# Designs tried in a protein design chat: VH-VL binders against CheF taxis protein family member MJ1615. Part 9

Target 1, 255 residues: CheF taxis protein family member MJ1615, of Methanocaldococcus jannaschii (q59010)
Amino acid sequence: MIDKSSEIARFSGKGILITPKTLEKPLLKWEKLEIILYKDKIVFEFVDKTIEVGVEDIEDVGAELPKKVIDIAKSTLEDITYHSSIIIKSKEFGNVMVGFAPETSIYGKAPIDNFLRKLFYILLNKKEVKILYNAGENSENTKWENGFLTFIKKRIKDGLVTKIEYRLVVEILDNEDSKIYDIFSNIKDVEIEEKDVDGEIEPVLKILQVKDGKDIISYLYTKDKKVRLFILRYMVILLDYKYIGILRYLQETVE

## First folded at step 4 (VH-VL; framework fv_acimtamig)

Design b72 (from a3 with heavy chain Y109A)
Fold by ESMFold2-Fast, scan of step 4:
Structure b72 (fold): chain C 255 residues (1-255), chain A 123 residues (1-123), chain B 106 residues (1-106)
Amino acid sequence: as target 1 above (255 residues)
Amino acid sequence: QVQLVQSGAEVKKPGESLKVSCKASGYTFTSYYMHWVRQAPGQGLEWMGIINPSGGSTSYAQKFQGRVTMTRDTSTSTVYMELSSLRSEDTAVYYCARGWTEYSYDLYAFDYWGQGTLVTVSS
Amino acid sequence: SYVLTQPSSVSVAPGQTATISCGGHNIGSKSVHWYQQRPGQSPVLVIYDDSERPSGIPERFSGSNSGNTATLTISGTQAMDEADYYCQVWDSYTYVFGGGTKLTVL
C-alpha cells in the first residue's frame, strides 16, 4: 500500500498559466514551473503562485496551446519545441490551462512523457469500463463484459538493454481465470460510435486492431466521459498514434 | 564492437584550456547521446554535460556552465570537450560515456565508457 | 540539488552477501542505475532501471528500489567484485551520482 501523501512524480521546467484574463495581457510569459503529482492531487508551483487541485478536477491533458501562447514563446525566443498542457478546474481561476515545457530540448519529449506516464496511470488505473471484445460489425458477441483499465509491465529487448513498457489493458471482472484484453496495441483505427450499452444508446470507442493478419474490432464504454478523453490523449501522446479523426473529435468535444 | 577511444593524458598549467577527444565506433554515432563525466583522484564521479551528436545540441551541469564547451564532428564520429580557465581542482580523469537513445523511457544511464583521459593541472 | 547518500565502505567475507544502499528523497519514484569501478579502470554498468542486468553481468548481482532507499545486492561475493560502486539517477536535467561505496572482500 502506497502512502497517499507521498510524491508520485515531479516535472521541473517552464510553464505558463492560461485563462481568458491572462490571454488579454501583453506581458504573458513563460516562468519557472514545478508540477508535483500525488495519488489524490496535483500541485502547480509557479514563482508567484501555487495552484493545488484534486485529480478529479483534471479536465484534459495534452490539448493544443493557444496560438497567442506559441507566438509569445517565438517572440521571446523561449524554446518550447516540446510542450504539453494540463487543463484543471480551479476554484480560484475557473477553467485553467497550464502549458509546460522542458528547460532544455536536448532530451526531446522524454521529460514530458515520463511525467505524463505517471499522470495517466493515476487518471486511468482501476477505472471501470464495459467492453465488447472482438465484436465486428455482424458479430455474435453482443454482451458487454464489466472490467477495469489497468497497466501491465512488458519487457522489450533493445540491444544491450531491455526496455520496460507499461501498457494499458482491460482486466475483466469476476473472471476465475484472470482475463486480460489488450486492445491498445497494433491499432489500425479508432472511432467514436453510438451503441446500445445495457439498454441505453451511448458513445463508445470503436478500436480496430490487426493481430496476426486478422482484423479485431472492440468497443469500449466508459461512464465518465473524461476517462474516454484521457484514453484518447494517452494514445496520441504516449502511443504516438496520431489519427486525424481522433484529433478532430478531441477539438470538437473539448474545445 | 562498440568502442569509445579517448585522446591521451595532458599536463596543463592553471589558466590554460583543455580539449579532450572521444572517437566512437561500432554503432550509429548520431543515434546515441554522449556525456562527459570526470573523477578527481580518489573522489567520486561528477557529470559535466551532454551532447546530441545528431544536431550538436548541448546541455551542461551548472557548475561548469560558462567554462565547458562540447562539440562533435560527424565525419570522424568524434566528440570533444573543452574546459577553460583551468584550476588545480580540475585535475581528474575525464571520461566520455554513451547515453541510451530515445527508445528508452526513464533510462538516463551510461552503457559504454571511454578509457579515460588523465589531466593534471599544476604549477 | 538532489543528493544520493551511500555508505563510504562495506566489508564482506568471500561467499557472503554484500548489500550497498543508496538513499534519496522519494528515490523509489526514480530509475536507479549502478556502476562498478575496479581500481584504474572505467566504470561498468552492472544494474539499470532499478533491477535489470546488462548482458554479461553475473546473476549474483541484483537491485531493488523502494521508498527512500535503493539497494545493490551481490550474493556469493567473490574477490573480483572488490571495487567502488556508484548509484545514479536523473533529476531535473542533471545526472546525480552517489558518493560511492568501496566494497572490500577479505
Scores: ipSAE 0.532, ipTM 0.776, lowest interface PAE 2.4, mean pLDDT 87

Design b73 (from a3 with heavy chain Y109P)
Fold by ESMFold2-Fast, scan of step 4:
Structure b73 (fold): chain C 255 residues (1-255), chain A 123 residues (1-123), chain B 106 residues (1-106)
Amino acid sequence: as target 1 above (255 residues)
Amino acid sequence: QVQLVQSGAEVKKPGESLKVSCKASGYTFTSYYMHWVRQAPGQGLEWMGIINPSGGSTSYAQKFQGRVTMTRDTSTSTVYMELSSLRSEDTAVYYCARGWTEYSYDLYPFDYWGQGTLVTVSS
Amino acid sequence: SYVLTQPSSVSVAPGQTATISCGGHNIGSKSVHWYQQRPGQSPVLVIYDDSERPSGIPERFSGSNSGNTATLTISGTQAMDEADYYCQVWDSYTYVFGGGTKLTVL
């Protein structure tokens, strides 16, 4: 095939580029925006400018802007409303904040949700993690396993058809075998806890699941702090898990 | 088990309006979206729009904006599609089709279709 | 406006493999669904989400989707497969159908 770098997803909508320069204007206005996702970058195409951001330069997805920035934006003569945002770092514009909104009120969420599913796949697939599976208060399991985040197809039968859900899981690879831990389904609670990771105290995700009426507690460590943030964003945005521990963390992060 | 039953064939004059019904059974009516698709004689399929039976919200293809109205009656599990200002070009078989209410429209297809309603627009 | 391009017709001998293409700009980033329509009948879903089969659809139906082309493949084609086939995607708040392909088995 000649197509060496195809688009993964495309979203057409409205957005606004927020920078220190933009906030000097007396009026902020929604602009037509085309967002194109590639394996290694996102491209934001406005009518008068194009912004290209490498995946490694994405700082956050769907974050609320700091209150100070929102207050400045609201002081303009034009009302600004957005349903999701991407916070990025761009060499062309320095620290850049991009907000965008669906074009329709009836299905305002669904096209952006599809784009976000593919974006989270890019941000999370094959990312290295350490996991301590089923290590609750009565467990003697203290051995961290090395693995990767990945997505598997989960088939949910619905009459004539089988619905396909792409489920985030942890895959443990040894030279001969793979083992999968599903720690992101049937979740009862999620917290961030300081825990000993191979001799060093680190913040980890503590995930409580209920399986067959039994509580399963697992700990997930990521060396890259942004991967932990992306996992929590994925849970809140696409899985609709609004546990208080996650919300507190996200609020403190956007401070 | 799942069944979509549409109203019978209609003959209309240019300038009139048409109203087709689609009665659902065998599933929870408010748990799935309903789509309308038409097909002119010898031509392909054309999406007209969608209705969410739970809230009654609608979205229409741009070509039909201003001429089409979709409604539902939850007490009878029936969806309606009304098309106004009919032209001879509106002669077609009109289908209702069930879609899933999942977060991603493009991942979930039209799994059950009505039998179709032939509408002929002539003088 | 997004456009899906299908060949108007494809002919295949019984028992041979038929392939029906569906071309669209960056269609590989979209989920493609395929419908079969026999004369005088309602469309029937035969493939969804690029490559998945509904219950009751024979295993000889398969699909793929990458780059600018999605493909419906029917192996061991039978006379009963003679029908019109339509591809479908969601784009920019609307569903788009291809123009349809008439499959003839001779």
Scores: ipSAE 0.000, ipTM 0.465, lowest interface PAE 12.8, mean pLDDT 79

Design b76 (from a3 with light chain N26D)
Fold by ESMFold2-Fast, scan of step 4:
Structure b76 (fold): chain C 255 residues (1-255), chain A 123 residues (1-123), chain B 106 residues (1-106)
Amino acid sequence: as target 1 above (255 residues)
Amino acid sequence: QVQLVQSGAEVKKPGESLKVSCKASGYTFTSYYMHWVRQAPGQGLEWMGIINPSGGSTSYAQKFQGRVTMTRDTSTSTVYMELSSLRSEDTAVYYCARGWTEYSYDLYYFDYWGQGTLVTVSS
Amino acid sequence: SYVLTQPSSVSVAPGQTATISCGGHDIGSKSVHWYQQRPGQSPVLVIYDDSERPSGIPERFSGSNSGNTATLTISGTQAMDEADYYCQVWDSYTYVFGGGTKLTVL
């Protein structure tokens, strides 16, 4: 991939390519890796190979690394205190996992999180959803609203400077007006349940928020199962919402 | 108000070691990273390295690896930069500069700078 | 190693608009920060995250960043704006400064 003028984000560090075949390889090791994100594709540049896939072939982000690859890092004294993974659909190998870690741990998770913020933007922005907002109230609203995931820019003052934070929200576009539902802040719990979505029983995200001491329950449906997975990964990784129900679901879904 | 106060000017001979201090006040010392940046007379800014005052972990620019050591003392809110095997080319103003205001954010700029410490290396 | 390229000097008359470029490969994918350094003084952050101003920095300072060039723009330039200006990015666990541009207001 030589079109670097369209580059959105880059991660530089060490990585490991994980397939059933490479897991049996005697010389499997963590090695130099550059991950380059473009609007429509992602490129993994190892020293001896380059893997390029369209973003639509990204299958998972932040899945747990196999014990063997963690053990390899320990045996070769590679610092992977902070690490993540991306699973892609490869033409040659089917699903493959790329584990990656920063060259230095001094910045904590920040190099990973900064790359993943850009990646989640690409994976989630403008994705279609259906939402049933504040449906835990008496006389529950049963009609799903059609909308899109989007990110809004928030400014947070910090001394001389203002930090810019991009927050995931649901936007409902109607011909007359748009409205924003913030269902990803002040979360008390998230679970997945079966619910009637326009006449069909579908798995949905049930999000419990607490606002001004009151419980707000909303349901979010995505037709694309990967979008639901990416939302849950985003919540765990970037929002630090590590509810056991989410973690259990992610482990069962990404076996 | 945030202040970074550095130690005074130094005159050193080639082969000696330099140790500059930077005392922070007006904020939570362990919540921000500290950087060292130098500037040779009439020349530009050059990043030397970074220290996390909370854990004491460091990372140095490749050019200075093996010669620079950064440390901190949380009880005095002070960071130190030690540069060994001094050469005449190390004559510069050395700055400490604050960066990185929060763990999970991409904040790779320097919002407050010390007044600078002039170090002259000559025989 | 990543390299940032700035013109060594820019000269403007009082009240004119000064533009200082910062060239880098795919710099538009990075966050660019700008520092002002007056003679004998420490650098001062004047623009961060491409286009944001710290508290106390006049609105005549603005920034942009796209493609291979980031730009610091000073409108209605004043004598007090005479200084060296440095752009800076983070790249692969290091902090890279441009070579600096001396702004002269005649």
Scores: ipSAE 0.097, ipTM 0.654, lowest interface PAE 6.4, mean pLDDT 86

Design b77 (from a3 with light chain N26K)
Fold by ESMFold2-Fast, scan of step 4:
Structure b77 (fold): chain C 255 residues (1-255), chain A 123 residues (1-123), chain B 106 residues (1-106)
Amino acid sequence: as target 1 above (255 residues)
Amino acid sequence: QVQLVQSGAEVKKPGESLKVSCKASGYTFTSYYMHWVRQAPGQGLEWMGIINPSGGSTSYAQKFQGRVTMTRDTSTSTVYMELSSLRSEDTAVYYCARGWTEYSYDLYYFDYWGQGTLVTVSS
Amino acid sequence: SYVLTQPSSVSVAPGQTATISCGGHKIGSKSVHWYQQRPGQSPVLVIYDDSERPSGIPERFSGSNSGNTATLTISGTQAMDEADYYCQVWDSYTYVFGGGTKLTVL
């Protein structure tokens, strides 16, 4: 579908490379930055250097910038009202954080969110999951279904135009038919809970939705811890689901 | 029904200032950006700048920086574009045009346009 | 600054297919929008997000975008389609228009 040689997304703005050595400097300057996303890699083009890593070496998306970086931006009147970060595993520098922000705040978080929608697609599409759909306290459902994370195209009519939204769902291939579980819409709460997954106790996402006036509780398991992290980041950043269970998990376990 | 209604044609002399209005109706005024785009006689479309009616924040094309000011009045759902130090080269039809505030997947386009305001700058 | 290149004019016979190109460096990685402007009228959005049609725009209008060229295609061209056509992209916090193409239906 996506050609590895084809550019998927680009962010143009300003940015900062955050390493232990960079944080030792008394002044930190935000410089021109282009972030170019491909199916298999991400490239950070600064004025004086280019950093390229495979997508498998992306460690986190949307982590908080260090307080020192925020404080220096405020003191130097650098506009980073809307910003984000990507943490990468670099052969040269180890784990590094790239902070980035648009040149102007007029578009709000849209330039960031547009780039992050494409990035989360790359990070989450086709990832294996196990789901226990509609399995609350009084439910008899105890059988995990194997599936994949995928994105569906939703067409929403607004005036003269049809807005296209891509939404994360769980797809189960049941024999020759696929079935879709939309567990990321109309969410009331999310917790991380220890639960039995095929005979082993594992951390799972417990997602409470309201559908047609009814509460639906589902559990989602991912073997890859980074996929779980990326799901939670996606929910906080792009869906604005800032529930205490998610925020506590992100702050205490990933930072 | 979305409508953008602009002020009438004007004749100006070089060195004067211009102020064009664009009154919006048929939608929530603060939910969409408003842009100004001009077109000199027989020439193409040229983007001048953008205003967010909610907060009043603006961004202008480099060519007009220092000469253009965009404002809005939320009580009347009206945006204004003021261009100072007019030159004969500023003779153009000036359009307001609505843009999306949710720029999901590069939806950076203009869905509704005002009828245009002809401004002639001559001595 | 980013530049979009369009042919100044395209001519087509009634009922035939017209194609209008919009050239830009790696334009296939951007979303391209197209506007129709009839003489003395305001521009009208005819294609957005490369290939989507607004409500009220005939199926005869279609768009594509790949590599360094985006294309507006008008099948079964009618006299009412005579107009100037502009492509447009967003680049680095600015909105860039092509120079416009005058479509003549002979």
Scores: ipSAE 0.012, ipTM 0.583, lowest interface PAE 8.8, mean pLDDT 87

Design b78 (from a3 with light chain S29D)
Fold by ESMFold2-Fast, scan of step 4:
Structure b78 (fold): chain C 255 residues (1-255), chain A 123 residues (1-123), chain B 106 residues (1-106)
Amino acid sequence: as target 1 above (255 residues)
Amino acid sequence: QVQLVQSGAEVKKPGESLKVSCKASGYTFTSYYMHWVRQAPGQGLEWMGIINPSGGSTSYAQKFQGRVTMTRDTSTSTVYMELSSLRSEDTAVYYCARGWTEYSYDLYYFDYWGQGTLVTVSS
Amino acid sequence: SYVLTQPSSVSVAPGQTATISCGGHNIGDKSVHWYQQRPGQSPVLVIYDDSERPSGIPERFSGSNSGNTATLTISGTQAMDEADYYCQVWDSYTYVFGGGTKLTVL
């Protein structure tokens, strides 16, 4: 066991373990579950079984639980209003889905969201990207800038208190002045488009923002397919941007 | 302006039940959680539980599970805390307090408090 | 269960800086909130999210949080600051308070 002082985040609640091959007969029913996130690994502690995988073996986050799994949960939890899932590549079982839900619904999805913010930080922070910022129809900008994903703390005054929001941004490399592109705020639409990335045709995220009444179109490329998936999951789950059709397309392209 | 106004002091006998009210005004009642926190004479603060006024969902501290019940009435913007099977050690000032938890890390705090209700449990 | 440890008492002269500690295992990974309670009165939130002040709280109140200790600092301490101070965190679906520190200004 790794010292608990090294843990980044913990989720305590109830969960279920299912495999694509045994979906109708889950490996573990809805029972007590602790999810412990470390910098390099994630541990799922069920009552009768512990599953440990490296973070590189996380395949998906926030995929919808199958209806039959939700029905099983409702037979043991009267109030399974808030739930989420993580798909991992297990050495023992292959791809497995861990569904989880908080012990109580009183905090809404907050316990899930708090855990997932830490998880997305691990999955997205410092991941390399290429960006074409503000490259709309009338722009001749064809030069991709090299950068990386990072999170910045924004302070928003909300009545009596100052609210703190952590926002995903793109930071540009090879610049004397650090340049940050905020392409994940004020989003009007997100699409997947094939575009020329340094001589090769690649799928990219096309993000349309509205700033000061003007449309800003940016293209974001990630070499790792899972980083694209994680960005879209982050946007849907934590930023509440609902582009369900795009997620379905990306799910078909993720291995 | 936000105000939380609680019911008046009570004197109870061991084995009886207590019901304290907290009337909220100056904000949207269903947009914030409401908590109950008590303080025995000369002692520190002790969290009892939380209610979501929007749906009526509750969660209680383990020590009070089975003895405490929290409810609300949205038409009067009032929350209630009932504590049963009273003992002398339940003598305390009982506070309602507004909680705000939204889209930010660990913003689980109490920004406004009621004036408190003194409950004395004696034989 | 998670435990927060505060000194029972702290004394300062008027105009001096008071520091009140709140100890907890890896408390630096949690958000710490501070409440002031004057005798016979309700608690008042004076610091939230480690170091943020609610509107209306004087600038002489500040906070920090790292490692195993969070600290409430009151600069230029005044007689009106004499009160009990409580730290608070959220842990595993519960709200944990420290035992409280009585600040005396003499």
Scores: ipSAE 0.006, ipTM 0.548, lowest interface PAE 10.1, mean pLDDT 83

Design b80 (from a3 with light chain K30E)
Fold by ESMFold2-Fast, scan of step 4:
Structure b80 (fold): chain C 255 residues (1-255), chain A 123 residues (1-123), chain B 106 residues (1-106)
Amino acid sequence: as target 1 above (255 residues)
Amino acid sequence: QVQLVQSGAEVKKPGESLKVSCKASGYTFTSYYMHWVRQAPGQGLEWMGIINPSGGSTSYAQKFQGRVTMTRDTSTSTVYMELSSLRSEDTAVYYCARGWTEYSYDLYYFDYWGQGTLVTVSS
Amino acid sequence: SYVLTQPSSVSVAPGQTATISCGGHNIGSESVHWYQQRPGQSPVLVIYDDSERPSGIPERFSGSNSGNTATLTISGTQAMDEADYYCQVWDSYTYVFGGGTKLTVL
């Protein structure tokens, strides 16, 4: 029995389990898969097996599928026009990749994006961060603010086009008030840079925005390196942010 | 203006097949998805499936998988829904309804509905 | 699959405000659409994307969606609003309708 009170999201379609060992199999194939996301765990239900891991063991989201796996879909006439992946940490096999795709392409990327939006909520909501907002290039501003990642649901209307945007923001607790920094809108560039974070040199996310024709540079520190990776994946997948700096970082991180 | 016109009422026997048509006009037929939704007497709305008229690709609700087939004819701007192995509980009003896929990014709803086709399945 | 819960009936006096709820786990993260169905007629879209009105739908119809409850609100309710109301969401494998709420104006 599934506990509906703890179920966050569900994806139904086809999937493929990818490890170094399964990539050696000549008859590796895509098969029926249901992915069920709970607050504290994710479950992958294949026809012949069920894999369950805690959300803390999710290592990556949206990594590229191996060429062999894409070629298998082509040779077996499986429609994977829209697909994604989740990498989980296994004590026995190290990182295991689950590729998944909707049963048909009729819904476009919407089934994947809807599921991943909820997954990113679980992975990013309430995560502690430190932010150095609007520091500027060569700025002497070195005082970091403590905050949390949160999401805002926005409805955007542009003529006949209606779009719902589920947007990541940084919330700072300031005594009786809270401040919200939107550093993920109007982005010109994103880089990883080493910076002094309260006396220690740490890699941080450097985000360049353009507001009212003016450059705004902010730095975001996450103690957990996976949170930084998830932010970058969120930007690429759900914000359609395809800047070269991010793509290079993601490639270097997974290779 | 947009109009969806369905075929007339049907009376069927258990075990037979049903084929309902829905003729679209007033818009570009291949730019919008078409859905089929049914409603048993005194009951709520139940989604059956969706077809993309451009490529003919379909997706069906699990309850109807294996019994329902949706097709289209682009030359007549008509969508068809065929339901096989009919049972008495298939007695319902069957609606076609247009979906907003082109202008609704990751959300889908039904903006125009056909008038409905009453299907009675009785021995 | 995802389940949407609506009250079976709501009664309101003419000119009063009617509220119809649609319950679902974390439904505030979904987009909710609402349909009106008068007896013997096809459903009519009255609200889409939580709170948007199609052209031709009176301003007295409004919607909201947060947490675990979406709400359709009809202010200054009229006899002509007497109908069944259905909420609807899309999940990753189906289009889900609520069970419907019969609105009675008297």
Scores: ipSAE 0.084, ipTM 0.647, lowest interface PAE 5.9, mean pLDDT 85

Design b81 (from a3 with light chain K30Y)
Fold by ESMFold2-Fast, scan of step 4:
Structure b81 (fold): chain C 255 residues (1-255), chain A 123 residues (1-123), chain B 106 residues (1-106)
Amino acid sequence: as target 1 above (255 residues)
Amino acid sequence: QVQLVQSGAEVKKPGESLKVSCKASGYTFTSYYMHWVRQAPGQGLEWMGIINPSGGSTSYAQKFQGRVTMTRDTSTSTVYMELSSLRSEDTAVYYCARGWTEYSYDLYYFDYWGQGTLVTVSS
Amino acid sequence: SYVLTQPSSVSVAPGQTATISCGGHNIGSYSVHWYQQRPGQSPVLVIYDDSERPSGIPERFSGSNSGNTATLTISGTQAMDEADYYCQVWDSYTYVFGGGTKLTVL
């Protein structure tokens, strides 16, 4: 039985289960789908089956749908103008992709983005990182700091109401005081670079920001490679940062 | 100042069609959804459907699917709601109400409402 | 379809705190919005996104939402607050209203 008392988010619409086996089916179709996100698990309720995995078994978010799956939507006249995907590790099928789209396109991509904001919160909040903040050529900060990913609430007035925007930041805890590094705003460029992290060469996220006409270069390391992937997906999907370096890294990582 | 001004009260016979207008002013008409919500005498609020004035796309509540049509005219900043095959149970005050379109954070609500149009369906 | 449950009526003395509940399965996972409707008038948004007040709404209006119950709280209730109050959510398919609560101030 599903523990409905801990439900964090729900997406309702149409979906498609993508495995090597289902891609070979001639009658593969987009079907009614409910996606239910809990603190510790995600549940995909199709008409004839339910797939449940722990959040630790979520492998990717927002990967491109296979051409055959797009073609099926076209041939069955299913509107998937706005769509996304989640890749999970399944006991029965190995890594599988769940494609999903709203029942109607009238709300634009908002239903997808709203669900994914809550999903990324679960996937990224309180994840450990190492950061080398403002480490350009003349930087005095030459040591990696230990911290956590977190989200801060930004209030933006828009007419009658105040919009709430949750922004990903890095929080450094030192004794009883916390320090916030906002490295995901005012971005000029992002790329992946190999760098020495405490004696080991590791891939790190290199972020170039511009503030008050000055360049700020920061490096972010995550021990869990999935956390780095989720950060990159978050930036592309929710922050709309489509830098070629990120897109090339994502393409090369899945080969 | 945002204003939504609706057409006047109507009396209809069963089987006839109703068409109510809602003229918007004080904001960019194509930047916000427009909804129709009705309220039967002494009863609660019931959502009927939504229109995106930018493209004209619509979505209707299941109860009204097949009987309701929503349209808009961008040159006059006006939305229309037509309800066909009227029954006595359709007697209600019909409201247009503005919703978010472009910038959403699960904020699917109605910030401004028209004054309402009373429709009485009787023989 | 998703269902929101409100008490049909709530009575409070002037100056006292009124609380109006809105029950729904896991309603804490939805954003709840509240509307005030005075007799013969259009609804007015008084709380959006669980606890936010629109410009022009007095500070005595507040909201909360957790578990299976969302609550609208009106502190220092005044005669002018006498109205019907409706909660509302979006359930990914449609906009769902509660049945409404008549607040009486006597």
Scores: ipSAE 0.005, ipTM 0.543, lowest interface PAE 10.5, mean pLDDT 85

